VH-VL binders against Protein FAM13B (FAM13B). Designs and how they scored, part 25

Target 1, 190 residues: Protein FAM13B (FAM13B), of Homo sapiens (Human) (q9nyf5r23to212)
Amino acid sequence: IPLDELQQGGHPDNEVPFIVRHVVDYIEEHGGLEQQGLFQVNGNAETVEWLRQRYDSGEEVDLVKEADVPSAISLLRFFLQELPEPVIPGSLHIHLMQLSQDYNNEDEFGRKLRFLLQQLPPVNYSLLKFLCRFLANVASHHEEIWSANSLAAVFGPDVFHIYTDVEDMKEQEIVSRIMAGLLENYYEFF
Short names: E, the ipSAE of ESMFold2; O, the ipSAE of OpenDDE; V2, 0.75 times the mean of E and O plus 0.25 times the DockQ between their complexes.

## First folded at step 12 (VH-VL; framework fv_roledumab)

Design m6 (from k2 with heavy chain W52S W105S Y108S, light chain Y92S; at its last look DockQ between E and O 0.02; V2 from the best seeds 0.00; counts 0 for: pae E 15.8 > 2, placed apart)
Fold by ESMFold2, look of step 12:
Structure m6 (fold): chain C 190 residues (1-190), chain A 123 residues (1-123), chain B 107 residues (1-107)
Amino acid sequence: as target 1 above (190 residues)
Amino acid sequence: QVQLVESGGGVVQPGRSLRLSCTASGFTFSSYGMHWVRQAPAKGLEWVATISYDGYNKQYADSVKGRFTFSRDNSQDTLYLQLNSLRPEDTAVYYCARDQYEDESAPSAFDIWGQGTMVTVSS
Amino acid sequence: AIRMTQSPSSFSASTGDRVTITCRASQGISSYVAWYQQKSGKAPKFLIYAASTLQSGVPSRFSGSGSGTDFTLTINSLQSEDFATYYCQQYSSYPLTFGQGTRVEIT
């Protein structure tokens, strides 16, 4: 389901798709983000699929009664993975090569990263901003467990739909660098 | 239906060995971490060991480290617990249990249990 | 290792009673607590995880609460099938540990 269609199907005052806001609000309210590996576990597969189907059909979901933090995180990640186009669309992936040229040049990297963000469709930008705000908050409050770099390694592939194989290892490094930069310097970019 | 079936229990003398098996059915076995939990007669539950979905990460209770070895065969949907140098205090019903999450190594709880197999260690 | 202490160790109750079982962790474990029911001669049954979330198929008369170090399992309007031993378990860190158990017996 395309992002622009999901935005129209959410609550009128929501800036991001309802499922994303609902899941993130649950995670932030419930806490318990100190468990190592939490963002990398798959929640109970039957529970996650059942919740996904109910969100897709517009049914009411009570995450406090029906889920837990691992399942909510899995649902968020699967949402990002299953978008028809990634949050950073494939048409913009040419910028990854340009950014890699300046991997160690902080000023130029930042300039090119701002240019990439300016080219995002408004719906994609809103989702990215919301997601990065959430992850930056996690990093700032749980720094011994969740650094910007560690969260970037987990969510970077989901945001770009660029997943590991030997051929793409350099792209994964730049994807993680981009995500870490957005999390470390959230207010500079958003 | 999701099912776990333990086997290999019995009566043995101290210092001997047993091999417990647990056969899984009704779910994708290779996606789940698995556990052994034991219960001595008229006592509470004691976690014994955990193995990750791929078999690479293993955790053991201190009481069994160096004596018990947990392994799995994902091609046969089967778990094994090798019990060496058995002691009278190892006498218990041994349950295999499924991790509630598809998890590589994080601590977890157990959503599906077998009916257990009895191990008695006495002379 | 994180010690889980249950209270009471046992008590007698009648059908229809409200039962509360407590579990205290020796250190903070957030909400990483599960509850199990075990009937005599049977395997434990998974009831609650994440301190308060009911497993699918568990009757709504069961509820869990707590965070940090103090946790409770509550059974509203006890049924005949609820006479059993109940265990809490932490899954915040290895080694995984259980409480000693609480027996709920028929009066």
Scores: ipSAE 0.000, ipTM 0.545, lowest interface PAE 15.8, mean pLDDT 82
Fold by OpenDDE, look of step 12:
Structure m6 (fold): chain C 190 residues (1-190), chain A 123 residues (1-123), chain B 107 residues (1-107)
Amino acid sequence: as target 1 above (190 residues)
Amino acid sequence: QVQLVESGGGVVQPGRSLRLSCTASGFTFSSYGMHWVRQAPAKGLEWVATISYDGYNKQYADSVKGRFTFSRDNSQDTLYLQLNSLRPEDTAVYYCARDQYEDESAPSAFDIWGQGTMVTVSS
Amino acid sequence: AIRMTQSPSSFSASTGDRVTITCRASQGISSYVAWYQQKSGKAPKFLIYAASTLQSGVPSRFSGSGSGTDFTLTINSLQSEDFATYYCQQYSSYPLTFGQGTRVEIT
């Protein structure tokens, strides 16, 4: 389901899809984020699929009783991957890839990234902001386990829809750099 | 000879529409982001809008959002600004300006300016 | 929006004078500041970018300085053709914004 359609069906003040907010809230409260490798562990495929179907059907879900943290994380990642258009739309993707030219100038890299973020559709921006806030908080409170770079490596491909190592390694590096930058400097970008 | 030439200005009543054009010459138009800047009589400069070189990225000032729409035709070396629902406060000389850097999506300084075209909105 | 507060609004000077115009940003904008000169009835002219880099073709008597929030345009020896209105501009983030302008008049 497109992001704009998800927003239309929700409360006017709720710019982030319910499933994302609900899952993130659960992870923040019950995730035990001090566990090493938590974000690299795959959830139970059957559980994830079952949860997905329930959210799609509008059924009430109790993640505390019905899910585990790895499955919740997988559900979140799966949601991002299954969007018809990535959180970063194709029109901006190409411009973001050009940011590699500014790797050696942090100020210029940041400035250009800010301009590009301002071009995101409101629903995309809201989702990205929400996700980055969550991940930035994880990195801040658990830096010894989860660096911005490590989290960027996990969620960057989901945000940009980069799935294969066959794709340009340079593109993966750029995506990781962008995501890491957003997390490390969250309040400067959002 | 690098040059920008605006046209399309005039006198209109509130609520009416105008379409401004900016024709570029002397450089590769398609390689540069473009900007609109306006200046009310005896007032300062106000940024209006920016479009990237490829037209994919557009940004408007809050004062014109929802009313103004700009586009570019790189095959014609022309920039357009559609002015809808015009208000008296939109009265100004409208300048088009070139971004200083080629093939850049993020705006920088404005190195080339047109002579401007006057838009007057009055009842 | 980032506000650019330019000062003074206007002042009188003589040929040969050292002239200084200041611009203060409401928040840090690194060096993403440009300066323009505008003569009456004419379009603005590009002078300086990146706070301190002189545009090609602009006389060396013009210079810019500053970073963060405080920026300065200086004319070391004012010439007769320099009497005009000057504007600072930030391009650190949208919306792009200009200072109010400084009119340099002849004494």
Scores: ipSAE 0.420, ipTM 0.783, lowest interface PAE 1.3, mean pLDDT 91
ESMFold2 (binder alone), look of step 12: mean pLDDT 93; pTM 0.954

## First folded at step 13 (VH-VL; framework fv_roledumab)

Design n1 (from k2 with light chain S30R; at its last look DockQ between E and O 0.86; V2 from the best seeds 0.81)
Fold by OpenDDE, look of step 13:
Structure n1 (fold): chain C 190 residues (1-190), chain A 123 residues (1-123), chain B 107 residues (1-107)
Amino acid sequence: as target 1 above (190 residues)
Amino acid sequence: QVQLVESGGGVVQPGRSLRLSCTASGFTFSSYGMHWVRQAPAKGLEWVATIWYDGYNKQYADSVKGRFTFSRDNSQDTLYLQLNSLRPEDTAVYYCARDQYEDEWAPYAFDIWGQGTMVTVSS
Amino acid sequence: AIRMTQSPSSFSASTGDRVTITCRASQGIRSYVAWYQQKSGKAPKFLIYAASTLQSGVPSRFSGSGSGTDFTLTINSLQSEDFATYYCQQYYSYPLTFGQGTRVEIT
């Protein structure tokens, strides 16, 4: 389901899809984020699929009773991956790749990244902002376990729809650096 | 010689539409981002829209968003600004301008300007 | 949106004068500021970019300075052809915005 359609089906006061907000809230409250490797552990595939179907059907889900944290994280990642268009639209892909040319100029890199963000549709921007806030908070409160880089490595591919078997290492590096930059400097960009 | 020439301006009633054109010459048009800037009579400059050299990424000012459509034809070295649902406050000289740097998608300064075309929206 | 506030809005000067125009940004924008000159009935002319870099072909009597929020355009020894309206512009973020302009008139 396209992101804009998902927003319409969500709570009128929220610009972020309900599933994303619900899962993130659950992780923040029950995730035990002090655990190493939490974001690298795959959830139960059957559980994730089951949860996905229930959310798609509009059924009430009690994540505390019906899910585990790894499955919730996997559900979030799967949601991002299964979007018809990545959170960062493909139309901006060429601009993303060109950002690597400014790696040595923080001001220019930051400026261009801001312009990139400003090109996002409102629903995409809201989702990215929400996700980055969540991850930035994790990095801030658990810096000893989760760095911005480590979180960027996990969620970056999901946000940008970068696939290891298709995309080259250079593209992955760019995406990771962009994502890490957004997390490290969240309040400067959002 | 590097040059931009606007056309398509005129007098129209509110609610009507106009299509402005900007023809570029003297440089590799397809390598530059382009902009529209307007200036109401006896007023200052207002940025209207930007289009990247790739031809499909665009940005609009809030004052024109949903009403104006910016496009380009790199094969013809021409910019287009479709002005729909025109309002009296859209009355202005409309300038096309070239972005400062080649092969850049983020905007910089406007180094080349056309002479502008006048759009008047009046009952 | 980032507001660019120029001062003064207008003033009179004489040939040979040192002229200073100020532009203040509503937030920090590093050095991503350009200056333009516009004569009556004409299109704007590109003068300065990156706050302080003079565009090729522009007389050396023009100079720009500043970083962050406060920027200045200076004309050292005003010439007769310099009487015009000047605009600052930021290209730090969308929407791209101009100052309201400063009209330099002859005394």
Scores: ipSAE 0.827, ipTM 0.924, lowest interface PAE 0.6, mean pLDDT 93
Fold by ESMFold2, look of step 13:
Structure n1 (fold): chain C 190 residues (1-190), chain A 123 residues (1-123), chain B 107 residues (1-107)
Amino acid sequence: as target 1 above (190 residues)
Amino acid sequence: QVQLVESGGGVVQPGRSLRLSCTASGFTFSSYGMHWVRQAPAKGLEWVATIWYDGYNKQYADSVKGRFTFSRDNSQDTLYLQLNSLRPEDTAVYYCARDQYEDEWAPYAFDIWGQGTMVTVSS
Amino acid sequence: AIRMTQSPSSFSASTGDRVTITCRASQGIRSYVAWYQQKSGKAPKFLIYAASTLQSGVPSRFSGSGSGTDFTLTINSLQSEDFATYYCQQYYSYPLTFGQGTRVEIT
């Protein structure tokens, strides 16, 4: 279901889909973020699918009783992957790829990225902001385990819907650089 | 010779519409971002809208959002600005301007300007 | 929106004078500032970009400086053709905003 249809009636600029907020709050409260590899571990497939179906139907979900942190992370990633249009829409990908020309000019890279973010639909922007706040917080509080680069490598593909392809390795690099930049400079961009 | 020429200005009553055109020549139009800037009589410059060279990505000043629509026809090297629900405060000379760099979607300075077309909105 | 505030609003000067016009941004915009000259009844003319880089064909008596929030345009030896209104503009983020203008008049 498109992201703007998943809103529960609040302003897109002021909130994110309930499932995202609910899952992120659970992950932050129930910890274990110091465990290496946590964001790369798949949760129980049956648990994740059961939770997904209940959120889709509008049922009440008690994550404390029904999930664990790996399953919650998997559910978040699955949500991002299953959006019909990625959080960073495909229509902007050509322009994002051109940012590689500015790798050696941090100010210009950041300026152009800022202009691209201003092209996002409001609901996409709100979700990206919320996700980046969460990930930047993880990086800042668990710095010895999680870097902006490592989190960007995990979530970048989900945000852009750009996954591994032998001829797309250049695209993977710029996606990771963009995501890491957003996490490292969160307050500059959001 | 690089040139921009605006047209379509006139005198209209509040609530009416106009369509402004800007015809480009002497450069690869489809490779440049373009802008509209207006200047009310005896006032300063106000950015109105930007369109990227792709023709799809656009931005508007808050004062005109929802009323003005910016488009481009790369086959005719022409920009259009549709001015709907005009207000007396929209009275200005309207300039089209070229963004500085070829194949750059991000805004930079405005290096080429037209001579402008006057829009007057009055009862 | 980033507000660009120019100072002074107007300035009287003679040929040969050194003229300085200031522009302050309401937030840091690094060096993403352009300057334009506009003569009465004419379209603006592009002078400077990146705060300090002179556009080709602009006389060397024009210069720009500044970074962050405070920017200046300097005309080192004012010529008769330099009597005009000058605008700064930021291109750091949307909305793209201009200063209110500084009119340089002959004494």
Scores: ipSAE 0.752, ipTM 0.911, lowest interface PAE 0.9, mean pLDDT 88
ESMFold2 (binder alone), look of step 13: mean pLDDT 92; pTM 0.950

Design n2 (from k2 with heavy chain Y56F; at its last look DockQ between E and O 0.90; V2 from the best seeds 0.80)
Fold by OpenDDE, look of step 13:
Structure n2 (fold): chain C 190 residues (1-190), chain A 123 residues (1-123), chain B 107 residues (1-107)
Amino acid sequence: as target 1 above (190 residues)
Amino acid sequence: QVQLVESGGGVVQPGRSLRLSCTASGFTFSSYGMHWVRQAPAKGLEWVATIWYDGFNKQYADSVKGRFTFSRDNSQDTLYLQLNSLRPEDTAVYYCARDQYEDEWAPYAFDIWGQGTMVTVSS
Amino acid sequence: AIRMTQSPSSFSASTGDRVTITCRASQGISSYVAWYQQKSGKAPKFLIYAASTLQSGVPSRFSGSGSGTDFTLTINSLQSEDFATYYCQQYYSYPLTFGQGTRVEIT
């Protein structure tokens, strides 16, 4: 389901898909984020699929009772991956890749990134902001375990829809740097 | 010679529409981001809109969002600004301006300006 | 939106004077500031970008300085053709914004 359709019919204050908010809230509250590898461990595929179906069908889900944190994280990642259009639209993706040209100028890099963020559709921006806030908080409170870079490496591909088999290492590096930058400088960008 | 020429200005009543054009010459139009800037009589400059060179990404000032539409036809070296639901406060000389760098999607300074076209919105 | 507060609004000067115009940004914008000159009934003319880089073809008597929030346009030895209105502009982020302008008039 397209991101904009997911936002339709929801509460005006619901700028982020319910599933994303619900999962993130669960992780923040029950995730035990002090555990190493938490974001790198795959959840149970069956559980993830089951949860996905329930959310898609509009059924009420109790993540505390019905899920585990790894599965919840996997569900979140899967949601991002399965969006018809990546959180960062294709129209901006090319320009994001061009940001590598500005790696040696952090000021220019940041400026251009801000401009790109301002070009995001509102729903995309809201989702990205929400996700980055979550991850930035994790990095801030648990930097000894989860660095911005490590989190960026996990979620970057999901946000940008990069595929290991298709994208070269350069693209992954760019995406990781962008994502890490967003997390490290969350309040500067959002 | 690098040149921008605006056209389409005129006198209209509030609520009416007007379409401005900016024709570029002397440079590769499709390689440059473009901007509209307006200036009310005896007032300062106000940025209106920016469009990337690819024509897909646009940004508008809050004062014109939902009313103005920015577009470009790179095959015709022409920039357009559709002015809908015009208000008296939209009265201004409208300038088109070129971004200073080729193949740049982030805005920089405006190095080339047209002579402007006057839009007057009055009852 | 980033406000560009330009000062003064207007002043009188004589040929040969050293003229200084100030522009203050409401927040840090590094050096992403441009300056323009506009003569009556004419389109603005590009003078300076990146706060201090002089556009090609612009007389060397024009100079720009500043970084962060405070920027200055200086005309060293004002010439008769320099009487005009000057505008600063930031291109640090959307919306792009201009200063209110400074009119340099003949004494």
Scores: ipSAE 0.802, ipTM 0.911, lowest interface PAE 0.6, mean pLDDT 93
Fold by ESMFold2, look of step 13:
Structure n2 (fold): chain C 190 residues (1-190), chain A 123 residues (1-123), chain B 107 residues (1-107)
Amino acid sequence: as target 1 above (190 residues)
Amino acid sequence: QVQLVESGGGVVQPGRSLRLSCTASGFTFSSYGMHWVRQAPAKGLEWVATIWYDGFNKQYADSVKGRFTFSRDNSQDTLYLQLNSLRPEDTAVYYCARDQYEDEWAPYAFDIWGQGTMVTVSS
Amino acid sequence: AIRMTQSPSSFSASTGDRVTITCRASQGISSYVAWYQQKSGKAPKFLIYAASTLQSGVPSRFSGSGSGTDFTLTINSLQSEDFATYYCQQYYSYPLTFGQGTRVEIT
């Protein structure tokens, strides 16, 4: 279901889709974020698919009783992957790739990224903001395990829908750098 | 040699529409971002809108969002600003301006300005 | 929106004077500031970008400085053609905003 249909409202900082808020709240409350590899471990595929179908149908889901943290993380990632259009729309990807020319100029990189974020539809911006807040908090509270770079490498592909291929690997590096920048400088951008 | 020329201004009643044009010459129009800036009588400058050189990415000041539409025709080296639902507060000289750099989508300074076209909204 | 506040709003000066105009941003904007000159009835003229870089063809008596929130335009040895209104502008983020202007007058 398209992102704007999942989120209806009039404010620039509209609330995120319920599934995203619900899953992120569960992950934050039920811990284990100290474990290495947690964001890289896949949850049980049958459990994740069953939960996904229930959210899609509007059924009430009790994540405490019916999920675990790996399954919740997998569910969040699949949600991002399965959006009809990525959180960062494909129409902006050409301009985002050009940001690699500014890696050595942090002020210019940040300025251009800010202008690109201002091109996002409000619903996309709200979702990105919510996700980056979550990931930045993980990085700040678990620095010894989770860096902004490592989280960006995991979630960057999901946000941009950029996955494995020779050309895509260079693009993945750029996407990871952009995501890491957003996480490291969250309050500057959001 | 490098030149921007605005046209299409006039006197109209509130609620009416106008279409402004800006014709470019002496440079590669399709390589530059472009802007509209307005200046009310005896007032300062106010940014109105930006269009990237791709012709698809645009931004508007809150005061005009939803009422004004910025477009470009790179085959004719021409910008258009459609002014709908005009208000007395829209009374100003409207300038088109060129963004500073070729092949740069992000806004920079405005290095070339047209002479302006006057829009007066009153009864 | 980033507010750009210029001071003074106007002042009188004589040819040969050193003139300083200030512009303050409501938040840090690094050096993403431009300056323009506008004579009565004319379009603005581009003078300075990146806070301190003179546009080609601008006389060397013009200079800019500043970073962060506080910026200045300086005219050394004011000439008769320099009597005009001056505007600062930020291009750090949308909306692109101008200062309210500073009018430099004779006498």
Scores: ipSAE 0.741, ipTM 0.909, lowest interface PAE 0.8, mean pLDDT 87
ESMFold2 (binder alone), look of step 13: mean pLDDT 92; pTM 0.947

Design n3 (from k2 with light chain S93D; at its last look DockQ between E and O 0.91; V2 from the best seeds 0.77)
Fold by OpenDDE, look of step 13:
Structure n3 (fold): chain C 190 residues (1-190), chain A 123 residues (1-123), chain B 107 residues (1-107)
Amino acid sequence: as target 1 above (190 residues)
Amino acid sequence: QVQLVESGGGVVQPGRSLRLSCTASGFTFSSYGMHWVRQAPAKGLEWVATIWYDGYNKQYADSVKGRFTFSRDNSQDTLYLQLNSLRPEDTAVYYCARDQYEDEWAPYAFDIWGQGTMVTVSS
Amino acid sequence: AIRMTQSPSSFSASTGDRVTITCRASQGISSYVAWYQQKSGKAPKFLIYAASTLQSGVPSRFSGSGSGTDFTLTINSLQSEDFATYYCQQYYDYPLTFGQGTRVEIT
C-alpha cells in the first residue's frame, strides 16, 4: 500500500502510519535497548507475517502479549522494505548518491542534504523524521552499544530500498553515511 | 550567446490569471535549475520559485504557494509560471534566472537573468 | 526564513571613493551569499558568489568578504558606471532571500 494511502487510513492527527508509531512505541517501552545486537537479530518470520496481516486487516494488536521485540523490529523493517516506493523517492535517491562527491565538504554536504529533504513528500518526510528521531534517541541513550553508524547500517537499506543483489558496496556505504549523518545531526536536519 | 527572454506579462484584474514564459538559448537548458524572481515597482528583489533541472522538484515562496505553478519544458527550452488568483501585491517585473551550476539539485547564485516581463494587477 | 539585512539603504559617493555595503544574515549561513548589481530599468547583474568569489568578467575593484552572519561588498575606487542598487542574497536555505538593497548615488 502506498504511503499516502496508509496515512489516510491512520489517525487524522497523525502523519505517521499507525503501525510504525505503534511498533516504535513498543520498542521504546519494552525493547530493552541495552541489549547488544538487538537490531541485528531477525524476528520470527511467522510472527512477523502474522502481525503484518493483522495490521493490514485493521485488527487490534497487543504487541506486549502477541509479539517480541525482535519480531517488532523486523516488522518495522519489513514495512519500510515493502513500501511501493522507498521512503526516499528514486529521484532523490539519485541525488543522494551524488552527495558522496561532497564528503570532504561537510557544509556543502549538509546543505545539499537539507535541500533534498525539503523535496520529500510530506508523508515521506514525516515518516523519515519520525524514524530518525527514534533511532537518534537510541544512539544518544545507548551510544556504547548502538552508534549512529550501526543503526544506519541496519535501517539505511530499508529507507533507501537497497538490495544486496543489485546495489554495490559503494552505494551501501553512501546510504549508510547519509543515514548516519541524519541520525548524528538529527536536530540540524529535522 | 546565453540569453533568457521572458514574455506573457500584462495588465489584469484581481482574481485573474496569467501565464508567463521564459525562453532560454545559448546553453544546455535541461542541465540547469531555474528561478523566478520578481520586483515590485520601486521595491527590492523577491524570490518566487525554483525548479530543478529535471523539472521534478519545485520550491515556492510562501507568498505564492497555492496560486502559482512553476513548470518547464526542456524540449522547448522554456519555463512557465502560471499565475492564478492574482492580487494587487503580485504587481511586479518578473525575471527568470538561471542557476549558477549545471546538474545541481541545490540552489546557488543566479548567474543569468532575463530582461523581465511586467505584470500589473489592478482594478 | 533567513532574513538578510543590508546597510545602509542608500548613500552618496564620488568617483574614486571606496565604498562598503554590509549584509547581515539572521542566522549562520556559512559563505552562501551572492551579490548583484542593478541599474535603473535593468535586470540584476551577477557580481559575487560564495561571499568572496568574483564572477568572471566583473571588474577587480569589486570584492566580497565575510562568513557566518556578516558579509561585505566593497568597491575599491568607485567608477561612474557603478552607481546602482546592490543586493545581497542567501542561498543557504529556502526560501531564498535578498537584502533590501543599497542604492549608491552620485554626490
Scores: ipSAE 0.801, ipTM 0.910, lowest interface PAE 0.7, mean pLDDT 93
Fold by ESMFold2, look of step 13:
Structure n3 (fold): chain C 190 residues (1-190), chain A 123 residues (1-123), chain B 107 residues (1-107)
Amino acid sequence: as target 1 above (190 residues)
Amino acid sequence: QVQLVESGGGVVQPGRSLRLSCTASGFTFSSYGMHWVRQAPAKGLEWVATIWYDGYNKQYADSVKGRFTFSRDNSQDTLYLQLNSLRPEDTAVYYCARDQYEDEWAPYAFDIWGQGTMVTVSS
Amino acid sequence: AIRMTQSPSSFSASTGDRVTITCRASQGISSYVAWYQQKSGKAPKFLIYAASTLQSGVPSRFSGSGSGTDFTLTINSLQSEDFATYYCQQYYDYPLTFGQGTRVEIT
């Protein structure tokens, strides 16, 4: 379901889809983020699919009783993967790839990235901002386990829908570097 | 040789619409981002809108957002600015301007300007 | 929005004078500043970009300097064709904004 339709189905004044806020709040509250490899493992597939279907139906979900942190992380990642259009829409990918021409000029790179973020639909921007805040906080509190680079490598493909099986490794490197930059310099971009 | 020529200005009542055009010549129009800038009588310059060479990436000043629509026809080397729900404060000379660099999508300086077209909104 | 404040708003000068116009940004904008000249009834004319780089064909008596928040346009040995209004503009972030203008008048 398109992102703008999902975002409207939460609590009043929510900036992001309810499933995203609910899952992220659970992960932050119930911890274990210092565990090696946590963002790189999958939760139980049947549990994740069952939870997903209940959120899609609008049913009440009690993550404390029914999930664990790996399943919550998997659910978040599947939500990002299942969007009909990536959080960073395909129409902007050409311009984001062109940012590689400015890698050696950090002022220009940052300026052009800021201009690009302003082209996002408001709902996409809100979700990206929320996700990057979460991931930047993980990196800052657990920096010896979770760097901005490592989190960007995990979530970058989900945000752009760019995966190793389909495209050049150069594209994947660009995506990862852009995501890492957003996490490392969160307040400069958001 | 390198030119931008605006047209479509006029006198209209508040709440009405106008469509401005800007015709380009002497350069590869489809490679450049383009801008509209306005200047109220005896006042300074105000950026209005930007459109990139692909025709989809656009930005508007808050004062016109939701009322003005910027588009381009690269086959005719022409820009359009649709001005809807016009207000007296929209009264200005409207300039089109070219962004400085080919094949860029972020703003730089405005290196080529048209001579402007006057829009007057009064009852 | 990044506010660009020019000083002075106007002044009188004679040919041969050295003229300095200042422009202050409300936040750091690196060197993402352009300068334009506008004569009465005419479109703006592009002079300077990147704070200090003269556009091709601009007389060498024009120069620009500054970075961060403080920028200057200098006209060395003012000529009769230089009496006009001058605008600075930032292109660091949307909305793109201009200074209010500085009018250079002949004595």
Scores: ipSAE 0.633, ipTM 0.847, lowest interface PAE 1.1, mean pLDDT 85
ESMFold2 (binder alone), look of step 13: mean pLDDT 92; pTM 0.948

